VH-VL binders against p56860. Designs and how they scored, part 4

Target 1, 255 residues: p56860
Amino acid sequence: MMTAEVRTPEQGGGPLTTEPRAPRSAPGHADASAPAFGPETDPRDIIRWALAAHPDLLMPSAFNLNGVVLLDLAAQAGYRGEVVFVDTGYHFPETLATRDRLESRYPELTFVTLNAGASPDDGQTPPDLYASDPDACCAARKVDPLQRYLKEQGPSALLNARSRDQASTRADIPFVEEGGARRRVNPLAHWTREQLEAYAAEHDLPVNPLYFDGFLSIGCWPCTRAVKPGEDARAGRWAGKGKTECGLWQGENKL
Below, E stands for the ipSAE of ESMFold2; O stands for the ipSAE of OpenDDE; V2 stands for 0.75 times the mean of E and O plus 0.25 times the DockQ between their complexes.

## First folded at step 1 (VH-VL)

Design d9 (framework fv_dupilumab)
Fold by ESMFold2-Fast, scan of step 1:
Structure d9 (fold): chain C 255 residues (1-255), chain A 123 residues (1-123), chain B 112 residues (1-112)
Amino acid sequence: as target 1 above (255 residues)
Amino acid sequence: EVQLVESGGGLEQPGGSLRLSCAGSGFTFSSYAMTWVRQAPGKGLEWVSSISGSGGSTYYADSVKGRFTISRDNSKNTLYLQMNSLRAEDTAVYYCAKDLEYSGYDYYGMDVWGQGTTVTVSS
Amino acid sequence: DIVMTQSPLSLPVTPGEPASISCRSSQSLLHSNGYNYLDWYLQKSGQSPQLLIYLGSNRASGVPDRFSGSGSGTDFTLKISRVEAEDVGFYYCMQALQTPYTFGQGTKLEIK
């Protein structure tokens, strides 16, 4: 069992409880074939298909631009599953404020914050591990807690906010990925950064303000910098360390 | 009994507008994608437009893009085609059709068709 | 746009004999999900079109087993094992892989 801070629709929009998270009993439809989604497909229709195929669908989010846009589209499509965020103790205050605004805006959704109230000095990991071993820091504070939660909950699929426009490593991601412990659904695979920005502006979505200061991909403060003109959106992540992807996306089938 | 009934066809001048309706009955309307197909006198079938079960995704033939708007009101089990800036080449029988799959997100297998409604565009 | 080409355009057949209609697409209709997005329709004189075959080879509900669809990628065939008088009409293939969805020119099946 994991404990987590949970804000549910029934408890209203206020701050709420920490509780043991029981394993889910809802079966998935993991053998359902994906429709022929294309460049004109509304992401909401991809999400609706995913919900029908995988009623146990979960949405991990770090509340970057893509995540905020996906959350709004998912809510419109009838998504009422969990939105899962990991509190690493190293988030920018702007990231946590963005989470709070989203929890208030989407009272119909259940928000789960793993390790809520985490601090840089948690007594377990060295306070400067991010400087000496950023991969170990990421594993201990983000990847491992999320993977343990996903293993405990056992969703047959995840709803992800990745798009082909974010980085060269993401250029060919499909709308539905097979393999590993669970299916991954990428409703925004075909959307450009310009389309995401336009959508967020039109719908007055709470975008992390650091985005407008050049932080096109926002992670923990020790490993994030503003990108330069001509750089990929993820170039600011783990700057100087030869890394652009989180370990979760490389080893999900290990879970 | 699963049925689709079209209405709203008629005679209009070039540059005019018409709104077609397609009333569905006997099935869960919101669970199926819907399509408009037209057929000019003595010619073959031409796909015009499709809409997802929710109404969120819409698709158009190049010849009607920017002039026609497909929509649906699932509370009334009705599909619409708003036709603006009509041209002589829009003259055809317009059919509405239900796609086969119970999901509303895939556009294959039009298994139920209406009787058609005639649109004539002439001066 | 995907172009659909049917052959023959006119098909006179003696009752009880087999009939075959070819449909070719300008690009593959095989999706990564394993399905060929090609459907076959029949339109009888004065009637609305009716679905015969969907996703390449699946017979629609109520369609007699003398009708069959085959093929993959760019080449597809509709076969009628024993033509009957009620089979007269225009046969259309249609690709539903990508917009704009496109029909073939139609094949007129006539009894000799």
Scores: ipSAE 0.000, ipTM 0.477, lowest interface PAE 12.8, mean pLDDT 81

Design i1 (framework fv_ifabotuzumab; at its last look DockQ between E and O 0.01; V2 from the best seeds 0.00; counts 0 for: pae E 14.8 > 2, placed apart)
Fold by ESMFold2, look of step 2:
Structure i1 (fold): chain C 255 residues (1-255), chain A 121 residues (1-121), chain B 107 residues (1-107)
Amino acid sequence: as target 1 above (255 residues)
Amino acid sequence: QVQLVQSGAEVKKPGASVKVSCKASGYTFTGYYMNWVRQAPGQGLEWMGDINPNSGGTNYDEKFQGRVTMTRDTSISTAYMELSRLRSDDTAVYYCARDRSYYDSSGYDYWGQGTTVTVSS
Amino acid sequence: DIQMTQSPSFLSASVGDRVTITCRASQGISSYLAWYQQKPEKAPKRLIYAASSLQSGVPSRFSGSGSGTEFTLTISSLQPEDFATYYCQQLNSYPYTFGQGTKLEIK
């Protein structure tokens, strides 16, 4: 069972031992058409447009390089909402430390940690589920908590940090994706890894130190390795498991 | 090969209870809500309730509140629906059906074969 | 509760016909709608999820559209195996109500 850290137990009255699905409600926003964005469009202009079209915009993040850069650009563009992080119980200590540094740097943002204090031993999944059924492990510890929170909050759009150079599965990501329960905005869609690194260096952003040891895409420690020279950024994710994306971006469980 | 196999047909008198089982195989049982849907003879589909097999939490249609109990045993990947104080209008085929947990707009991709429950004097 | 109303309740058609079945929700359900096919003495089978997404293995002659309160299921060229009863279901909020069904029969 999972509860959101921001949502307090006293709001609902009685005990929280049974979790019904939250009722869905229609978002109350105008369906504004996106401008014709191009590869040279400043991501902050895309974010400003998204904020105007979607005042309920929400930003999930795992605090990888892309996510840290997006967070800074969003703060500059006027984002003052939530930054939503799922504590799977399997994050590297360096990832949790990066979250803490970002929270200190951006006091104008609200950092929400879902399933705060999670650990491998919390009894929420069988031991070693990450090895025997990584899709079920991701579903239980990451996808389901995030989806439940998003359904409860009901945002009309998400601000995502994906870029086209991260993996072949992302090569065609547009700036704005339609369909599903909510619109997805990808302001960094056309930024390269080199542009992201340059931005982070220029602005002295708190980057996960594992990035500099070759961990170019950082997830849960049992499913993440450093990439070898010449490999793409996501080659270290689920190595040897036949999986390239978390369920948030593929199939029926796509955000 | 996802499969939902239900217990056999039941004949009951008014006032009795019935407990229908639904054994799941071919997927991670705790990753998907299990729903119960019934269909009276010549009638449409009627949602009864669901259970989160990970937490054991349930949601029931108001019409069955106080008469229905949904449970599960994760060690054998089996969901149960018990309906008490049976009436003749509870005569129906009872289905279990799998929904995707927390993923939007999925509906029920796999159904059990149905269990016929007949309630007569 | 959200009421789901299907139209028509009964439809008689010939092989090769284009068929449209509508489903109306009593309040907005976004795209949280599924379509099912049920043949006599069998469990329902999901055809469409998320209002417009085709279930794997379902023929492309089936399509779904709509959002909010009005939804349609279309069969572009009816085949002999398509004679069945069709249901919509909303999955926006509890209870997850079904439409009353549309029985599609051969002329």
Scores: ipSAE 0.000, ipTM 0.461, lowest interface PAE 14.8, mean pLDDT 81
Fold by ESMFold2-Fast, scan of step 1:
Parts: structure tokens; C-alpha cells; sequence
Structure i1 (fold): chain C 255 residues (1-255), chain A 121 residues (1-121), chain B 107 residues (1-107)
């Protein structure tokens, strides 16, 4: 069993508690083919299809703009699964505060924060690894906790907040990615940053305040900078290190 | 061309330790989990554990917990599996095999050739 | 732990036959299932991943199906090189577990 900080609907607004996370009993999967979604499809319709096809659907989130917008749309569409966040120990205080605001705003959702074994201070992750080896830093604090959690939970599909306009590498992502043991569902694939910003403003969503200071894609503070005009949103991640995606996370850590 | 090359056969006495190596080439070593699987003579396949070469993080089958240690050296793209306090029923062929992380974790597309470990007095 | 049970453990067949091997999980594993072929004194070779996806380079006579707890490997027209031992593996949860194997021999 993995330990995790969990805030369920009945615990909304209180401090997070650490609890064991039991493996999912008899994880189901649905063998439904994806419908033909298009540029006019409401993301909520994609989410509703995903929930029907994959009752065990799970949503990892870093609580960037895309993640916040997806959360709101998913809650409207009837999503009541887990929202899974990996606390690396190196998040900006603004990121953790945004998580707290989201938990207060969506008491109907279960928020899970993973802190399984990766510690910046006690020898499992060297304090300066992020400066000397950003890939090892990422894997120790992000990939390993999520790998263990997902191997315990065994979801047949994951709900991702990726959109095609975030980076050139994402330009052709489909609404539903096949080909592996898990489907990846991208309800926001066709939305632009301008649409996401307009939606968040219209619905008064809690957006990480660093977003308005040029941090268009927010990760760990040692590996994140504000983007310059004309740069891709992810250009600030791993600045100067020749990376746009993180190690073993490259199939999944595109948010 | 992806290749996993393991160290040669070992003969050990009960109570000894054995350390098997698996050298990877033809791909980004830190981009895949390395798994260790063994097979006793005439028996089936048994999973021992895996390691994330990027972090060094490990997951072991409880049966081997306390006797197995998996490590790696990223400078030479080599993974290691050390099994201590050997018993005669540890006699087996030991394989390394690569897997992707969680989304794409769906079985081992490349295996090492195997290392025969014989434990006898 | 998730127990994987294959049936049959031993199968005799002739070239040209259609053969099926079943793998049953003691708990639901979605599509986190792989099938391997192992020839004597060789490392296993993956045939199928994600329950139904054919490994690149594997002949199309091999196919996998199923989800949840019941899975099948089918060889539509058995060839001489297909006589081997076949294993299923669940990768849904730690610890990963294999079926006991199915030995496919000439009739």
C-alpha cells in the first residue's frame, strides 16, 4: 500500500491527512471504441463518454491553467474520480495555495497528494540534484510516486488537460490516445490558450497567480522560469537543459 | 539496435551472494524501467522486481525483500541485481527485461539473454 | 497478489491447427496483460502487449483478446516454429505475476 494525503468530499476545507491507499478491487475497463470527436465537440461530452467507457478514470493534475479548466468541466460532466497531484517538495508556494483553493471550490471531488518516499532533505533525493541532474530530480520526486500509485490503482484510462497549442510536440494529439494498456483522454485538445483564459476568467476559477507573471507552464521552482514573448508555453520548463518533457514521464508528463 | 547483454554464468555455495549485470545499448537507458525475472529449471517465470534507472527507485516482490538489491550505473548504462543468502532453490536463469512506465507499461519488448546461477554444495 | 492461471498447461496440436490458450486473473487487471513465447534455452519473446496489440515483427496469425479477468491467445494456423511454451503476465499491479505456462507440442 502507498500513503497519500487525501481530501474527500466529507473532509473539504480541513487539513490534509495521510492515509493508506488500498488497491482498487476488481478494476474494470470498458472496451468501447471512441466516437468521432471534432473541433466543435464540447469537452464535457468527451468527458462523459470517457466516464462511461472507463468507470475507473483518474485525473493527474499539476494545477496549471489547463488543469484548472479541465477540473471545472469534469466536475460539471459528473466526474467524481480522484484528482492526483504529486508534491515534489519543490513546488512554488503559489502552486500549493492553488491546490488548496481548488479543494475548497470542488468539495464534491477527491483530491490525492502523493508524497511516497521522495524527500528533498533526507537523502532519497540529494538537495542539489535539480541543478546537476534535472532528469533524476524529476524521476525521484514525480515519476516514482505516480508509478507506484498507478500500479496500485490500475486505471484503464487517464484524463489529461493537454491542448494542441501548448507546444509543437502536442500539435497533433488526438482526443483519445490508443496503443497502450491505458487510454489517454484529452478533452481540451482543440482549445486554445485564449479560450482557456476566457473560460477561467468567466467562471472565476482559481488560477495559479504565477501564470499572470509569465509562468505559463508551472513545475518545480528550480526548473521553471517565466516564458518570453513568442516562446511556447512549455519553454520555461527545464530552461537551458534541452528538455520539454520529463524523463520516463514523457508519455504522460506533458502538462 | 536495442540490446541487453548480461554477465556470464555463476556457480555459488549456499549462503553466498551473486551479482548479475545487464548492460543496455541502443536506447536511452534512463527512459525505461529495468525488470528482473527468474526461471528455475523446468519451471515458469517469476518476477523479482524493477528499478527506475533514472532515479534508482526500486520495487521488489515481497518474497525477495531483504535478500535482493537492484542498482544501476547510468554512466555505463548497466543495471545490477544482487541476491544474498543464496539457497539451492535460487538455482535459476535470471533475466533482465525493459518496460515503459505506467501509461505504456505493457510487457517486456526486449530481454537479456539470461544468466544461469547454480547454487550447490 | 494477483494469481494468473493458464489453461491448458499442456497442448498437443498439428501444423495448420487453430489453437487457443486461456489466461485467467484472480482480480480485474483491465488490459495490463502481455503474452510471451519461449523456446528451449532462449529468453522469452513478447508476442502481445496491452492484451490485444501485436508486437512489431510478430506474425499476424497470433492474436490476443479479452479484458478484466479472462484473456485468450489465439494462433490461427499453427506453424512448425510455433511449438514452444507460452506465458501470460499481468502488469496491472505490483507484484507482477505470470501464468504457470502452456507447453505446446507436436501431436
Amino acid sequence: as target 1 above (255 residues)
Amino acid sequence: QVQLVQSGAEVKKPGASVKVSCKASGYTFTGYYMNWVRQAPGQGLEWMGDINPNSGGTNYDEKFQGRVTMTRDTSISTAYMELSRLRSDDTAVYYCARDRSYYDSSGYDYWGQGTTVTVSS
Amino acid sequence: DIQMTQSPSFLSASVGDRVTITCRASQGISSYLAWYQQKPEKAPKRLIYAASSLQSGVPSRFSGSGSGTEFTLTISSLQPEDFATYYCQQLNSYPYTFGQGTKLEIK
Scores: ipSAE 0.446, ipTM 0.750, lowest interface PAE 2.5, mean pLDDT 81
Fold by OpenDDE, look of step 2:
Structure i1 (fold): chain C 255 residues (1-255), chain A 121 residues (1-121), chain B 107 residues (1-107)
Amino acid sequence: as target 1 above (255 residues)
Amino acid sequence: QVQLVQSGAEVKKPGASVKVSCKASGYTFTGYYMNWVRQAPGQGLEWMGDINPNSGGTNYDEKFQGRVTMTRDTSISTAYMELSRLRSDDTAVYYCARDRSYYDSSGYDYWGQGTTVTVSS
Amino acid sequence: DIQMTQSPSFLSASVGDRVTITCRASQGISSYLAWYQQKPEKAPKRLIYAASSLQSGVPSRFSGSGSGTEFTLTISSLQPEDFATYYCQQLNSYPYTFGQGTKLEIK
């Protein structure tokens, strides 16, 4: 009975040398004035400018069509930072799957998933808060986690996927928003839905499959429905609640 | 040990296509972008494009758009670069090169041995 | 496209010399720069990544510095095996362009 000595392969766990985070070079005084961008400006050029001016730039995303397109463009433009997603606990499985596909597609980017720690089942928030007080629900599950993270990270700017064609409330979104805690850059400000769809198709981007089922703007499942032909893309968000935005872009807690 | 082994030398006529293979070993093939770089005789290095072996997503230099196709077979850890409508100035050594990490901007830590492609009438 | 300009294109030096090669980017590329050495009829070899990080197995006489638009490769004491062509590459944005190269020859 020859006892085969199972040579346990020495897992040479070399010390994870935490490569020193390159010191955040002091934001070079990039000329604080945003260039005059126009509808014809390539979003990648806007992103390149933003990266030069704000090397600590972060990209919040909910992985809607705009977000997916922006992510691809940003990667092409040299973005190598974080893609920050808030898992509210109420996302569609398709949204989470889309995130995972994107993470797989863009290994050069760091996907960060935040959580409020408020699981629908953890008893910390009323299970029907989304119905009784959508603002409070969004504040607790989306806005607060993101704000806390952004406060901790302290980026000088955000790269946002907002466009004028998303909703009537966004009709005047500029390429660069000033004021608040940080600058907001909207490279896709003038891209139409048709342009976004065409780009996504051309580049075979992993768009959330619900988009093709009429979910033109996707958030939490309790507060998101498909839109009818001719409706505003965001008409399916908080339908019947008199709410059109999650609160990220308005008020004292503006990002 | 990481190795990239390319296919052998090719001689083609103008207008033809060439497909070069790059077989990877010694690492997780799908975990790293594969790049293609060419070098004409006596000239510098020219980046052609890359492929994410996991997703199959590609990025091409505009100079080669419409003529270059990068693909992969994950089952055999092999990347392919096909160049069509060949012309004399496509005569070069073609290299596959692994990108180690995008996060650390590390560039190409491993290279294939190169494939000589000669385009002559 | 980001243009990478190396200087000089040709350099003659002696064994033991300190050699510096410069690479300039047409726009800011942060630290997304690599240096390669290529010997005749051989594939390039990475020397430096992230502008200043030394590739494992590369002699310490090689060093990289710089950020933004100006970068340098330095060989502190040239050895016989160091006569080769050197290339920089930006990895900030597509396409990942190379410098035109610097041929280092023996004096």
Scores: ipSAE 0.026, ipTM 0.496, lowest interface PAE 5.2, mean pLDDT 88
ESMFold2 (binder alone), look of step 2: mean pLDDT 93; pTM 0.954

Design i10 (framework fv_ifabotuzumab)
Fold by ESMFold2-Fast, scan of step 1:
Structure i10 (fold): chain C 255 residues (1-255), chain A 123 residues (1-123), chain B 107 residues (1-107)
Amino acid sequence: as target 1 above (255 residues)
Amino acid sequence: QVQLVQSGAEVKKPGASVKVSCKASGYTFTGYYMNWVRQAPGQGLEWMGDINPNSGGTNYDEKFQGRVTMTRDTSISTAYMELSRLRSDDTAVYYCARGLEYDFWSGHYMDVWGQGTTVTVSS
Amino acid sequence: DIQMTQSPSFLSASVGDRVTITCRASQGISSYLAWYQQKPEKAPKRLIYAASSLQSGVPSRFSGSGSGTEFTLTISSLQPEDFATYYCQQLNSYPYTFGQGTKLEIK
């Protein structure tokens, strides 16, 4: 049973509402041409363009460093849409606390938490699936709930916090990714990890405290390790499993 | 080559249950949703639901909720659709169809279909 | 549920004709629309996905267009093997719904 919990801007810290959502209609300008962006382009300009082209824009976030920085830049650029988080049931308490701080800091935004059968008693996700089948755990607890929600909402584009500096598979991502029914916008494609860290520090953003304890990429607690100097930031996720992505960005028709 | 092969025709009495199988070959079975669609004689196509074979997660049309159960067996790359408490208006050809690759959002909707299984419900 | 309505329900045409079939959604579905061809006693075959993307192996005389609520399937020069029933389907939200079908008959 997947549920969605929503905190609306008018209620701020009010109770979350758990209800199936009506399909999103009038998706905006999916076919609008992307302008030429370059290495000096302010991410806020990319976000402003995306909002104008896609009024139905959604922002999925895992509340990692990139996600937190993008959220702040998006709020500054006038984003007032949904921020969608998948609660896998295996997040560090520090990750959930970071989410709570972000919800409090950005009351002008609507935060949606998708619950993916976090309890062992939900009957949908087998107990201890992560230990026995990490790929199935990723699909059941993260990818499936997000894809179901996006099918239901039908946004014409997604605002993503991917950067070229995160992994070899992301080295050449464009600012605006075409191909398939849904456009993906990467305002932080050109930012380095150092720029992200500096921005978060100077703006006093709520960053997951585990980053300061040597966790450069934070996922579910059973397989997240501190990375060694010189390793890919995502090397700490799916340690020993040979996976750099949770299946979210695979193939030419990626999320 | 990618193929979906379904079980043979069934004749059932009202009130019985039917379980249709769909065996996949030529691709990674757990990488794609499996859809079930039916078509009554002389009628159009009706979506019943889908299953993610990797997670076992399902989505059903409300019309069938409580009567339909979709499952899979990853060891033999086979999906199943069981419909219970059969009525005469459940007489139809039932199709499985490979759906969205769950890591690919937009491109792979129902690109490969099974040959269909005729289910006749008569007294 | 999103209702999908096709126009026309029946169409008679000759080989070589340009044929268009329209599909209308009761609410916006962006580009989450597929087109299928079905011949008698056969499973449907996907022709178009994402409103305008041609399925590999499908002849280039087939094309799809549209977004939001109005979509069209065009066959630029009808061939004998194209006489079939055509269905649109929205994949924007659950439950996925099909149009009622358009039966293309020889004139």
Scores: ipSAE 0.000, ipTM 0.407, lowest interface PAE 14.1, mean pLDDT 75

Design i11 (framework fv_ifabotuzumab)
Fold by ESMFold2-Fast, scan of step 1:
Structure i11 (fold): chain C 255 residues (1-255), chain A 120 residues (1-120), chain B 107 residues (1-107)
Amino acid sequence: as target 1 above (255 residues)
Amino acid sequence: QVQLVQSGAEVKKPGASVKVSCKASGYTFTGYYMNWVRQAPGQGLEWMGDINPNSGGTNYDEKFQGRVTMTRDTSISTAYMELSRLRSDDTAVYYCATGSTSWYSRFDYWGQGTTVTVSS
Amino acid sequence: DIQMTQSPSFLSASVGDRVTITCRASQGISSYLAWYQQKPEKAPKRLIYAASSLQSGVPSRFSGSGSGTEFTLTISSLQPEDFATYYCQQYHSYPFTFGQGTKLEIK
């Protein structure tokens, strides 16, 4: 059974509470078409539309640069739902520290950490699976826990921090995406890396310090390397593994 | 159990260099920053810098910039701190320190210390 | 650099006493403050992190409080093994900095 640590608005800045989540009594029924969004649309307007269309909206986050920027914009737009993070047991300590800073900065939000306190040796997943089968490791430690939680909660849509500037596979993502188990909203689809960095600096957001150490894309430590000057931003993820996308956004595994 | 084991005491002449080692065990070496802190006799604690063992990236206090070099060897889970152009006021106990939980745990575990004496 | 100032630098107390050590940051550091205990000839041991969180295995007589620029470490009932030097440390910004230390000695 999955146990989650929850930091509620009343607990912002204090110790985390570990408790089971109650099932939702009624999933949202919103099915409004998106207005015409374009390159000048404020992400907060996209988020406000999403909240009106999907009152049961959830925000999964790995607390990368995009995720941190989206969280701040969502809080400004009136988002008061759950921010869902999966503890894989393989996160850099800098990633966990960034989560802790965000929990303190946004006490109005509920932060949920799935598999809180996960370790590399969890007794169920082979400890060296990340070396022998990185796809199976990603599925077992990240994808499966998140998909199980989303099935239990039943949101009609997710608020995602994906942008077109992140990778060639993301170049054409729409602001509102259908397919998979539920609707996905990408308020930052049109923002560039430069705009994200400028926004984070201007608003003094808690950004993962590994970005200052040559990491342009941050995941679990076994699959993340600093990029060389001139390399693609995602070249440091799954180094030597021949992939640039996690199973969350591939084929039948789409959220 | 997490352990940090440092190299033995060193006596150096002014102008020489010293390289202190810190061998880590009981946790994932590349998952956590390794910090170096020194303490001169009868004085307080002074942070020198840290190294990301995964990337090799370093952060140094400006006071040591140009004289300190931090490195690591991931094959033997060992971090190194080399201080060059030694002066008598570099006489101190040098510690390595790391964490095992989060940013809050950066200084959870400490090596036993390496005494470096610089004298003519 | 963020300067950390402890008060007092020297404190005399008796077993059973309640003692308080203060630490001031020259700039706001939120709750990114830790407290350490150091005994002679030994490496420091962390007591408190995130200003108020007790390190696992540390006795409950130790507590931390404060945020921003003013912080305190309290020992509710001093024990013989508590006579040591105590340091605060900010880990909000590079370079990380320590207070000058507070030496706690028997009256």
Scores: ipSAE 0.007, ipTM 0.416, lowest interface PAE 13.4, mean pLDDT 78

Design i2 (framework fv_ifabotuzumab)
Fold by ESMFold2-Fast, scan of step 1:
Structure i2 (fold): chain C 255 residues (1-255), chain A 120 residues (1-120), chain B 107 residues (1-107)
Amino acid sequence: as target 1 above (255 residues)
Amino acid sequence: QVQLVQSGAEVKKPGASVKVSCKASGYTFTGYYMNWVRQAPGQGLEWMGDINPNSGGTNYDEKFQGRVTMTRDTSISTAYMELSRLRSDDTAVYYCARGQYSSSWYFDYWGQGTTVTVSS
Amino acid sequence: DIQMTQSPSFLSASVGDRVTITCRASQGISSYLAWYQQKPEKAPKRLIYAASSLQSGVPSRFSGSGSGTEFTLTISSLQPEDFATYYCQQLNSYPYTFGQGTKLEIK
């Protein structure tokens, strides 16, 4: 069991509360057939299908560009489930500010922040683990808390904001992934970065300001600095902006 | 309803400075770069620089470096471009234009322009 | 700096004509190119972004193509309101640079 900071629609723009996590009481079923989605399918139609097949659907988000676009499309499609964010204690202030802006813009949604108020010096992980073993730090502070929450809540499916053009390893992701503990739905699988950017601009979505400084994939600052196997050099580049000073100070050019 | 509204026309003497404003509305001001572009009478478009309204970080074209200063005030969603040591060849229409990291969003909205005339 | 060169610099054509304007970059810019239309005494208006994507609200007679160093703006059937100066712009690297412009005069 963990405590989580939760902002529900009933609270509007009011202060967040920290509440004990409650188990999900209305599980979905995993036996509904996925339709044949195609390159021209509106993501909202994929989301509507997912909601009908999986009323217990959850949406984990790190509030990167893809996540922000998915959130808006999901709200339009009638999604009223939880938006789940993990506070690792290592987020940029800009990421937390972006979360706050999204909570204000989507009062109809429930935002759950796992381990709210996390500190680098918590009692669970060594304070220097990010420097000695960034992968272990990411697992302990982000992956493990999310997996524990998902195991306890038991959703039959997740809404993910992955798209095929984010990395070579994602080039062939389907709209609906079967297998494992739960189904994964990728409504934005067929959208390009340019389509995502155009959508966010046209709808004036609150995008993380670091995105405009070349942080194309924004996570915890230690994980953001780490070199990962299979990382797409195109996805990780600063695309001609002279903002590499921030990345350099985070150690990517010093190892 | 994105709008960029610029300050009015200015007439300056050589050696003076001018400060043009660009008031943004209809979007999250800190989420988009603000670019400045000028156009001398009968000439083409010339990029001067940009500012990240969130960080205050700026990039200037070398031609203007040392004479241009770009700033912003996030409390009123306004960007500023100040050009000092004005010369007659600084006579131009000055535009602000909203931009973003990606080419798909660069310069998608433009201010109406501010005419700056430098004459003795 | 990346130099953007437009061809032709001046073009006179009749209503109904198919018009092509070319833009050449001095080095590769992938698809990081935009096209703008500027009418006399007005701010520029974006027509095309990412080399080939049509801006919402822009008539379908406008289209863009190309990648790398060679880019083209096409107007399939000229209309009287298309009298304007057209500019290409590279957004691949700082400083952002514009072509010199193509002034289109309808006969």
Scores: ipSAE 0.000, ipTM 0.401, lowest interface PAE 17.0, mean pLDDT 78

